# VHH binders against Peroxidase 8 (PER8), part 30

Target 1, 290 residues: Peroxidase 8 (PER8), of Arabidopsis thaliana (Mouse-ear cress) (q9lnl0)
Amino acid sequence: QLRHGFYEGTCPPAESIVGRVVFNHWDRNRTVTAALLRMQFHDCVVKGCDASLLIDPTTERPSEKSVGRNAGVRGFEIIDEAKKELELVCPKTVSCADIVTIATRDSIALAGGPKFKVRTGRRDGLRSNPSDVKLLGPTVSVATSIKAFKSIGFNVSTMVALIGGGHTVGVAHCSLFQDRIKDPKMDSKLRAKLKKSCRGPNDPSVFMDQNTPFRVDNEIYRQMIQQRAILRIDDNLIRDGSTRSIVSDFAYNNKLFKESFAEAMQKMGEIGVLTGDSGEIRTNCRAFNN
Key: E = the ipSAE of ESMFold2; O = the ipSAE of OpenDDE; V2 = 0.75 times the mean of E and O plus 0.25 times the DockQ between their complexes.

## First folded at step 15 (VHH; framework vhh_7b18_3)

Design s6 (from l2 with S99T; at its last look DockQ between E and O 0.93; V2 from the best seeds 0.85)
Fold by ESMFold2, look of step 15:
Structure s6 (fold): chain B 290 residues (1-290), chain A 118 residues (1-118)
Amino acid sequence: as target 1 above (290 residues)
Amino acid sequence: QVQLVETGGGLVQPGGSLRLSCAASGFTFTRYDMGWARQVPGKGLEWVSYITSGGDTEYQDSVKGRFTISRDNAKSTVYLQMNSLKPEDTAVYYCARYTDSGWKYDYWGQGTQVTVSS
C-alpha cells in the first residue's frame, strides 16, 4: 500500500514542508543527518517503521526511549516541528512514520549522500514497549551481525552499506571504543590521539569518520582499510572474510557505495510498516491519540 | 540556566584576524559538543565550525584552513580563531551548545558582530 507520492492528493506540500524544516535545522547544525539516520534505524528495526520510538514515556508507562541503547537518539524536535507545520496545512493526514522517513532521506542528500525517492503511506504504531528493543552493540561479531540483519530482511551487502553508511557521520563516546584504544593493530597516530581525547571527564566524544565526519560518502570504508575505524564492529568488517571484499568495493567506488546505501535505506524504511486502516495518524508524534 | 556569552567581534580589514571567545555557564561544559554559526546579512544562520567534547573539529568548506575552533575545558570557554578574513565573513557570530539527547536541541548566545571592510 506504500507508493511514491502518497500525499499528492491529500497534502500536496507534505514532502516540501518536511524538506524545508530539515534544511533549516541542518543548515545551522550539521549533526542532523547523524541524528535522523540513528532515529530511523532504531525505529525501523524495532517492530517496524511505525514511529514507536517517538513516544515519550509517562509516569505510568515506559517507552522505547526508556532503554539505554536509545538514550542517545535525538532530533525528535525536528520531527515535532515538521508535524506542527503539517497539521496546520493538512490536519491528521501525514503520519509521524512518514515524516521520519522523508526527513532522513532529505538529510542524507544535504550531507552529500545519494538523492533517492521513498515510498510513503506509513501509519503510526499503537505500541512502544521497552521489551521490544533488541539492538546489537558495537562489539558483536560479524557472524552475529549477519544473522541479526538477515532476520529483518537484509543481505550481507546491505548490512555493510548500512553499518558503514550509518557511521560515515556522527560521534562515538569513549566508553564505546576502549577496546580499540588497546588494539595494537589500530593506526598508531589515531590510537594515540584517541587515548588523549578519552582522558577527559564525562565520556568524551570523537567523530566516527575521522576525515569527512559531516559528509555521507565512502570515506568510512577507506578509514576501515587504513585501520582507522573507531568502533569494533566497523573494524571487524574489514577483518572478516565474509565482508572484506564488500568493504573494499565501497572504499574504491563511491558511486557503488552511494547506490548501495540508497537501496539499503529504501529497504530499511519499509520494514514492518502499517498501512491502510492499521495504526493511526498521530496528532502529536510524542503521544498516542486518545 | 544555560548562558553562552560571545566576545571578540569588531571591525577588521580584509586579510586581518580576530579571535572570538564564548564563555559558557549553567551546565557541565565537558559533556557537550560546541560550535559556531553565523548570521550573514540577508541569509539565515549557517554553520561555521564544530568541536566534539573529545576535541575533534570540523569546518564548513568556505572557512576551512582559515578558521580554527578550540575549547578550554578548565575555563568552560570555546574559541574561534579567524585568520585571512574576507568581506563575505561579515556576520553576527553565535556560539552554540549541541544537545546530546532529545530536548532543547541547541542553545545559542546573543552573538558578536564581525565586520570585514576596507
Scores: ipSAE 0.754, ipTM 0.897, lowest interface PAE 1.2, mean pLDDT 92
Fold by OpenDDE, look of step 15:
Structure s6 (fold): chain B 290 residues (1-290), chain A 118 residues (1-118)
Amino acid sequence: as target 1 above (290 residues)
Amino acid sequence: QVQLVETGGGLVQPGGSLRLSCAASGFTFTRYDMGWARQVPGKGLEWVSYITSGGDTEYQDSVKGRFTISRDNAKSTVYLQMNSLKPEDTAVYYCARYTDSGWKYDYWGQGTQVTVSS
């Protein structure tokens, strides 16, 4: 079972090692926070937080990484480095799933987000199947999103916290928001800017949060209110009657957002986890032990 | 082969200016976000500035208002205009290509020395 301080008796430096590795990467690359957030989300919402996303595909055996929506997920090298160090100090002790969870938490804090504790004791899954990947696209309706999040035990407020919190850092490629560029309701100045940015070849990227793209804060919700949301789903959150008030509350109360986001992240990190004798402790996060 | 070559470093007095250039080759430049990091002797590499492939920019707080990152896609070059330089800006400056996907590491050049001293 998950508990605080799970590794105190088996690998006391576990969280410290992960934290140090994350800091080193974050210090030179502030996009690490967005990368790890996306990684954890894409792992956890697909059959639980079992590090199934980390498995490399082979010619004979595809994995969750093979799915298009996972193609842009980053941060695997961070996990690998942490795992490598942990295996030297505490071999076959710390799961990749826990490394992802700890790393994501720490990266959020580094980016000015809330500090929160996580329970550990996760084990790594034995399955990584592309067919299991059912991720929502950037143009999804609020109703569809609510239904999807409810199916995994999340309420509307938690959904809004996770979606916005995940988008307040990081970039989006132009291909993901072509519908927004054509939307007359979008802020005209931003629309013009995006049109210019997206004229370039090779699917250029822009910040989803145009003001504080490297900070975990409530700015994305303020941008929503200002009709400056990049992704359609973010714009839908402020326009839909079921989520509008939540967006407004977060936009005007960063403390509330941070608290809500912390709770949401804690909850997300515990979706469908394997514990006890279930799953395995991988020695290589990119491959099953057998 | 990915190559990043920094130029433009040197010695400058406080309040002076430098313009760094990074010539990139060996990859599709327009696909990648670029940036600058710097390293003070005895310290770790720290992020300075970031520019998306779409042209959005961000800066470390310590350099905001003084440094400007830009890119010329036609020349596959990223620039860092450094104004109002301070002694604390003294470091080796590295050009960086940031990973487009989770499959590769970020790349850095060999660096160029910037020294701000009276």
Scores: ipSAE 0.904, ipTM 0.948, lowest interface PAE 0.4, mean pLDDT 95
ESMFold2 (binder alone), look of step 15: mean pLDDT 85; pTM 0.858

## First folded at step 16 (VHH; framework vhh_7b18_3)

Design t1 (from s4 with Y105H; at its last look DockQ between E and O 0.95; V2 from the best seeds 0.90)
Fold by ESMFold2, look of step 16:
Structure t1 (fold): chain B 290 residues (1-290), chain A 118 residues (1-118)
Amino acid sequence: as target 1 above (290 residues)
Amino acid sequence: QVQLVETGGGLVQPGGSLRLSCAASGFTFTRYDMGWARQVPGKGLEWVSYITSGGDTEYQDSVKGRFTISRDNAKSTVYLQMNSLKPEDTAVYYCARYSDSVWKHDYWGQGTQVTVSS
């Protein structure tokens, strides 16, 4: 079962080792927070937080990485480095699923987001099938999104915290927001800037949070209020009556946002976890034991 | 094969300016976000500035307003204009190419020394 301090007896330095590895990567590359947020979300909503996303495809077998929705996930080398160090100190003890959870928590704090505790004790999954990947695209309606989040136990407020909080850092490529550039309700100065940005070859990228792209804060919700959301899914949150007031609450109360985001991340990190003797403790996060 | 070559470092007085250049080769330059990091003596490598392939920029707080990152896609080159230099800006400056997918890794150049002293 999950508990705080699961490794205190079996691998006392577990969380500090992960924290140091994450800090070293984050200090030189501030996009680490965006990478780890996306990694944990894509792992957890696909059959639970079991690190199934980390499995590399082989010539004989595709994996969740083979699906287009996962093509932009990155940061696996951070998990590998933490795992390598942990295997030297505590062989076969700390799961890859727990490393992802701890690393993401620590990267959020480094980027100015909330500090929060996570429970540990996750074990690693034994399957990574492309057919299990069911991720929402950037143009889904709020109603569709609410249904999807409800199906995994999240209310509307938790959904708004996760969607906006997950997009307060990171980039989007031009192919994902062409509909926004055509939207007359979008801030006209930003729309013109994006049109210029997207003229370049090879699907250029822009920051999703145009003001504080490397900080985990409520600024994304302020951008939504100002009609400056990059993705359709984010713009839908301010336009839809079922979510508009929550967006406003977060935009005008950063403490409320940070508390809500921390709670939402704690809940997300516990979806469908394997514990006890279920699953395995991988020695290489990229491959099943055998 | 990916290559990033920094030039333009040197010794300058406090308040002075330098422009660093990073010549990139071995990859499709226009698909990658780029940036700069520096290694201050006695410290690890710390981020300085980021530029997306679409041209958005961001800076570490300590250099905002003094440093400007830019890119020239035709020349496959990233620049860092450093104005109002301070002794604490003394470092080896590295050009970075950031990963864009599950299959790529970040790459760092050789570095160029910037020394700010009177």
Scores: ipSAE 0.844, ipTM 0.930, lowest interface PAE 0.6, mean pLDDT 93
Fold by OpenDDE, look of step 16:
Structure t1 (fold): chain B 290 residues (1-290), chain A 118 residues (1-118)
Amino acid sequence: as target 1 above (290 residues)
Amino acid sequence: QVQLVETGGGLVQPGGSLRLSCAASGFTFTRYDMGWARQVPGKGLEWVSYITSGGDTEYQDSVKGRFTISRDNAKSTVYLQMNSLKPEDTAVYYCARYSDSVWKHDYWGQGTQVTVSS
């Protein structure tokens, strides 16, 4: 089972090693926080937090990376570097799943987000199947989103925390919010800006959080209220009666957001985890041991 | 192959200005976010500025109001206008191409030396 300090007896430096690696990457590239958040989310919501997303596809065996929705996931080199260092000091001890969890936590804190502890003891999965990948798109309705999150044990507040919190950092490609650019309810100045940005070729990207794109804070919710949400789902959160009050609370109370986000991240990181004798400890996060 | 070549560095007095350029080649420039980082001897590489492929910009707090990042897609070049330079800005400045997918990784140039001194 998961517990705090899982590695105290087997690999005492485990979390510090991951933290150092994450810091080094974050220090030179502040998008690391967004990358790791997306990575953990895309891993955990698909059959649990078992690092199945990290498996490279082969000609004989496709993986979750083969799915288009995962094409933009980044940060694998961070996980690889951490794994490499860990394997030198603690061979076959720390799972890739735990590395992802610890890395994501640490990157959030570096970006000014809440500090929270995570239980460790995750093991790596033995399956990575494209058919398992059922990710919601950026134009999904709140009702559909709520249903999806409930199916994995999350309430509405947790959902709002995860969606907004995940979008308060990082970029979105223009192809993901064409419907917003055409929305007359969007802030006219922002709409004009986005139209200009999106005129370029090769699907340009913009910050989802137009004010603090590298900071984990409640700014995204403030922007939702201001009709400045980039993605449709974010706009839907402020418009829908079931989520409007939650968005408002987060927008005006950063402390509340941070607390809620920390709790949400802890919960998400524990979805469908393998423990004990289940799964394996990979020596290479990109491949099964066998 | 991906190539990033920085130019424009040099010696300048405090309060002076420099304009760095990064000529990019070997990839579809308009597809990628770009940026600058700097490294002081004995220290780690520190992020300075970021520009999305769509033109959104962000800056390290220490350079906000003084530095401006921009890009010319037609020339596949990213720029860093540095005004009101301070001695603490002295570093090797590196241009970066940031990854956008699971199959890509970040690239860095060879760097250009910026020295701010009286």
Scores: ipSAE 0.930, ipTM 0.964, lowest interface PAE 0.4, mean pLDDT 95
ESMFold2 (binder alone), look of step 16: mean pLDDT 84; pTM 0.848
ESMFold2, look of step 17: ipSAE 0.840; ipTM 0.926
ESMFold2 (binder alone), look of step 17: mean pLDDT 84; pTM 0.847
OpenDDE, look of step 17: ipSAE 0.926; ipTM 0.962

Design t2 (from s4 with Y105R; at its last look DockQ between E and O 0.95; V2 from the best seeds 0.91)
Fold by ESMFold2, look of step 16:
Structure t2 (fold): chain B 290 residues (1-290), chain A 118 residues (1-118)
Amino acid sequence: as target 1 above (290 residues)
Amino acid sequence: QVQLVETGGGLVQPGGSLRLSCAASGFTFTRYDMGWARQVPGKGLEWVSYITSGGDTEYQDSVKGRFTISRDNAKSTVYLQMNSLKPEDTAVYYCARYSDSVWKRDYWGQGTQVTVSS
């Protein structure tokens, strides 16, 4: 039941409201794109794009937010602000899952990434279980990563678009890339810089894309080719024979990357969606309806 | 309680320079990425510059090459060196501490006025 323009008849301003809220947050804080990309990915790969990640834990019931892998997810206030305005204009109409999808799409475009349409009509999930959260770390092999992405319906090319596209913005903390600092094949100037950056206390952060950290573009793939990837998983993509040519194609053709990333994001936003009479339309994205 | 206090604003001629300072307190400074935003008259708050806790920096296009962000972790202070100032740089400049987790929010200072005019 997903379709373009799902809300044209029931909430005509839905997408423009979300877009304005996202722009206002992005204009003052350019890390919004990285935050929303991570939010959507963590939501969609855990039992589908149903906004289960947004549920706050209670004293009696933990939620997906209770899991350590989700500790760095942020941007929930952006979704809340959009939802509150939408509830005033169109009560009980626009799902939280659709807000996340639209918001992420809009933040990508703001950061110079592809402009693409998304289908809407998602409904919100009725469950948020910590034990469902299964996310890969940054040191996994390409083979392990391929298997994981295949299990949710993605081929190798889509995987490479999502991994690099998801890392072209955002930061990584030093604890996540100590193995890279020790790698003599890493670009020697960057390796030396990272050693200095990581001397500081409290697990310092660096940009994952050392050249264009706030733009969604193909620069991360150029960094991979130059042996400047921050995370092990990103460096693995240029080293492994099954992914090397795809990395090269994206590095030398920004248009190809942007088209591939847009298609990959569209597919990711449709994993395991609830439509029709399934799920609910939450009035508060942080809590199930009573 | 998180506090960010900006100083160093003032009136300056076009082409001049100013150095803004942001004194941070009430949190572990070295854990957080920091930055600057500004409110230009008649507009909302727009991002100016970002510095990670590891020292990486980035700037909006209109100030790149003219502005330099830095941090002094020992003094819990963020700086913005503004050179080659233009009338369009006239704004209230706010220091920011960026959220790093599910449970945190962005924090903004009270701002310092920068006016670039003859």
Scores: ipSAE 0.853, ipTM 0.932, lowest interface PAE 0.6, mean pLDDT 93
Fold by OpenDDE, look of step 19:
Structure t2 (fold): chain B 290 residues (1-290), chain A 118 residues (1-118)
Amino acid sequence: as target 1 above (290 residues)
Amino acid sequence: QVQLVETGGGLVQPGGSLRLSCAASGFTFTRYDMGWARQVPGKGLEWVSYITSGGDTEYQDSVKGRFTISRDNAKSTVYLQMNSLKPEDTAVYYCARYSDSVWKRDYWGQGTQVTVSS
């Protein structure tokens, strides 16, 4: 079972070690928050938070990393470093799944987001299959998104918190929002800017949150209201009657957003977790023990 | 191989200016976000500025309004214009290429020393 302070008796320094590693990486690279958020999301929504995303593919066995939607996921070196240190002081004790969860939490707080506790005691999965990967694209409708999130136990408010909160940091490549650049309803100045940015070769990237791209705050929702959303899904959230009021509430109440986002992150981190004797504790997060 | 070479560091008085350059090679420059970090003696490496491949920029609060990051894609070079320098800006400044995928890591240059002193 998951519980607060799971490692108090087996590895007391577990969370502090992860926190220190995350801080060091974040301090020199503020995109770490976006990276870890994406990593946790891409792991948890695919058959639960079992660190299956971390498995490297082999010539004989593909993994979730083999899927195109996961090609841009980053932060694996952070997890590896934390795991390496943990294995020195507490061998075969702290799961990769818990490391991802703790790391993501800590990176959110460092970026000015809400501080929240997480229950630990996760174990690592024994399956990583590309066929399991079903992720929504950036042009998905709100109705489709709601259906997908409900299938894993999320309500509409939680969905809006996770989608917007996940996009208030990080970058998007031009290929993901070509439909927005052509949208006459988009802010004209931003549209012009993006057209210029996207003229270059090799699929340039821009900040999704044009004002505070490294802070976890409600700015992305303010941008939605201002017709300055980069991704279509974000624009759809403010336009759709089922999500408009939620977006508005978050946009004008950062406290509410932070509270909602904290709850959403805690809930997400507990999707389909393995506990007790299920799964394993990996010694290498990139590979099954055998 | 990936190579980042910083230049432009030196000694300057408070209120002075420096312009750092980072010459990049060994990869498709236009594909990657770039940036600068600095390390003060006895402290960890801290982020200073970030520029996306599309040209969006962000700065650490302590340097906002004083530093400007830019890039020249034709020359595969990133710049950091540092104005109104303060003693607390004294550090080794490192250029960074940031990872864009599961299979790539961040790269850092060898660094260039910036000293602000009366």
Scores: ipSAE 0.940, ipTM 0.969, lowest interface PAE 0.4, mean pLDDT 96
ESMFold2 (binder alone), look of step 16: mean pLDDT 84; pTM 0.852
OpenDDE, look of step 16: ipSAE 0.934; ipTM 0.967
ESMFold2, look of step 17: ipSAE 0.848; ipTM 0.930
ESMFold2 (binder alone), look of step 17: mean pLDDT 84; pTM 0.851
OpenDDE, look of step 17: ipSAE 0.913; ipTM 0.955
ESMFold2, look of step 19: ipSAE 0.844; ipTM 0.928
ESMFold2 (binder alone), look of step 19: mean pLDDT 84; pTM 0.849

Design t3 (from s1 with G102I; at its last look DockQ between E and O 0.95; V2 from the best seeds 0.90)
Fold by OpenDDE, look of step 16:
Structure t3 (fold): chain B 290 residues (1-290), chain A 118 residues (1-118)
Amino acid sequence: as target 1 above (290 residues)
Amino acid sequence: QVQLVETGGGLVQPGGSLRLSCAASGFTFTRYDMGWARQVPGKGLEWVSYITSGGDTEYQDSVKGRFTISRDNAKSTVYLQMNSLKPEDTAVYYCARYSDSIWKHDYWGQGTQVTVSS
């Protein structure tokens, strides 16, 4: 089972190696936090945190990467670098699933988010199937989202923490929020700005958090209240009666948000994990060992 | 072939200004976010500024109010206007193309030296 300090007896430098790699990437590219958050989410909510997302597709065998919803996921080179270093000092010891979990945690902290511990001992999955990928889109209703999150054991508060927290960093392409640009309820100045930004070719990107796009904080919720949410789902969170109070609480209490987000991330990272003799320890995160 | 070529570096006195340019080629410029990082000898590469393909900008706290990043999509060029330069700004400045694709990685230029000294 998962435990704190899982690698103390087998690979003592495991977490420090991952942390160092993450820091180096983050230091030169602050979008790393958003990338890893999305990576972990897209991995964990699809049949558990088993690093199935990391498998490259082949001509004969498609993978979860083959799905359009995963096309924008980044950070694989970070995981690869960490894995490479780990394999040199602790061969076939640290799972890709744990690397993703540790990396994401550390990137959050670097971005000013909460510091939290994670239990380790995850193993890598033996399946990566496109048919398993059932991710929600950016225009989904709150009711639909709640149902989806409940199906994996998450309550409404956790959902709000994960959705908003995940969107307080990173960018969104214009194609994802065309409905918002047309929404008369959106802040008029922001709407005008977005219209200008989105005039360009090749699906331009904008910050989801217009004020602190590289910081993990409660700013995204404040912007929701201000009618400045970029994505429809974020706007829906403040408008829906079942989530409005939670959004408000987070917006006015960054400490509360950080605590809730830390808890949510810990919970998410433990969804459907493989432990013990289940799965495998990959030597290459992009491929099964067989 | 992706290419990023930085120009505009040089020696300047404290309080002076420089304008860096990064000429990009070999890819669809308007598709990608761009930025700048800098490296002091013996230290790691540090992020300085970021500009989305849509034109949103962000800056390292140490350069906020002094540096301005911009882009000219017609020229496939990203700029860094550096005002009120300080000795601590002395570094090699690198242009970056940031990837948002599952199959691509970030690219960096060869860098341009900026020296701020009296």
Scores: ipSAE 0.935, ipTM 0.967, lowest interface PAE 0.4, mean pLDDT 96
Fold by ESMFold2, look of step 16:
Structure t3 (fold): chain B 290 residues (1-290), chain A 118 residues (1-118)
Amino acid sequence: as target 1 above (290 residues)
Amino acid sequence: QVQLVETGGGLVQPGGSLRLSCAASGFTFTRYDMGWARQVPGKGLEWVSYITSGGDTEYQDSVKGRFTISRDNAKSTVYLQMNSLKPEDTAVYYCARYSDSIWKHDYWGQGTQVTVSS
């Protein structure tokens, strides 16, 4: 059972240790928030928030890390560092799944996003299979996206909060938005800039939020309204009648966005969790206990 | 093997300028986002500036308008032009290559001292 303060009796410093580790990484590398947001999303939507994404492949056994959709996920060293410290203070107590959840929440706050509580008590999964990975790409229709989010218990408003909120920080590589560069409806100045950026070799990157790329705020929705979204899925949110009004609401009310994003992240962090006697408490987040 | 070598640090009076260079080797330079961080004595590293491989830039608020990050792909070099320097900018400045995937790590240079005094 998940509850607030799950570790108050068994590892009182658990959340503060994770917070300090995240702060130290974030202070020198502001892309940490984007990394942890992506990590938690990719973990939670694949058979639940059980840290299955963290398992390294071996020569004989692939893992979720072996799948191309996960190739851009990073930040595992932050989770490792937090786990190392927690194992010194509270051996075999704090799950890797809870570390990911706490770390992501703290990184959002550091980047100017909402401060919110998360429930803890997650245990770590015992399986990490490539075949379980079902992640949609950046060009899917709004209708397809709505169906996918509904299948994991999210309504349209929650979906818009997660998609935009997940893209208010971070980068996209040119291979992911070639269709946007060809779109005559895209803001002409940005479109011209992207054509130049994408001439370079080795699949160059650009910020997904062209104005506030290191802040978790509603600016991505303002960019969508101005025809300046980088990814097709983000531009689709302002163009589609089923999502257009929600995009506008977030663009014109940062507090509403932040409240909605916090609620969405809380819900996402509880998908398919293992609790009680299910799963395990890994001692090394990269490997199952044997 | 990845190497990042910073040069261009030194002593400068308030209001002065310095240009830092970071010579990169051992990797495909054009594939990676790069940046700068600094360490004030007795404090941890703090981020200063970021440049994507596509040329997008961003800065910490305290240096916006005074510092400019750039990259020269032909020379595999990142620059930080620092103008209107303040005593608060005194620090060791480190060049960074940021990881872009599961399999790669952030790399940091050895640092170059910038001192703004007198």
Scores: ipSAE 0.835, ipTM 0.927, lowest interface PAE 0.7, mean pLDDT 93
ESMFold2 (binder alone), look of step 16: mean pLDDT 84; pTM 0.844

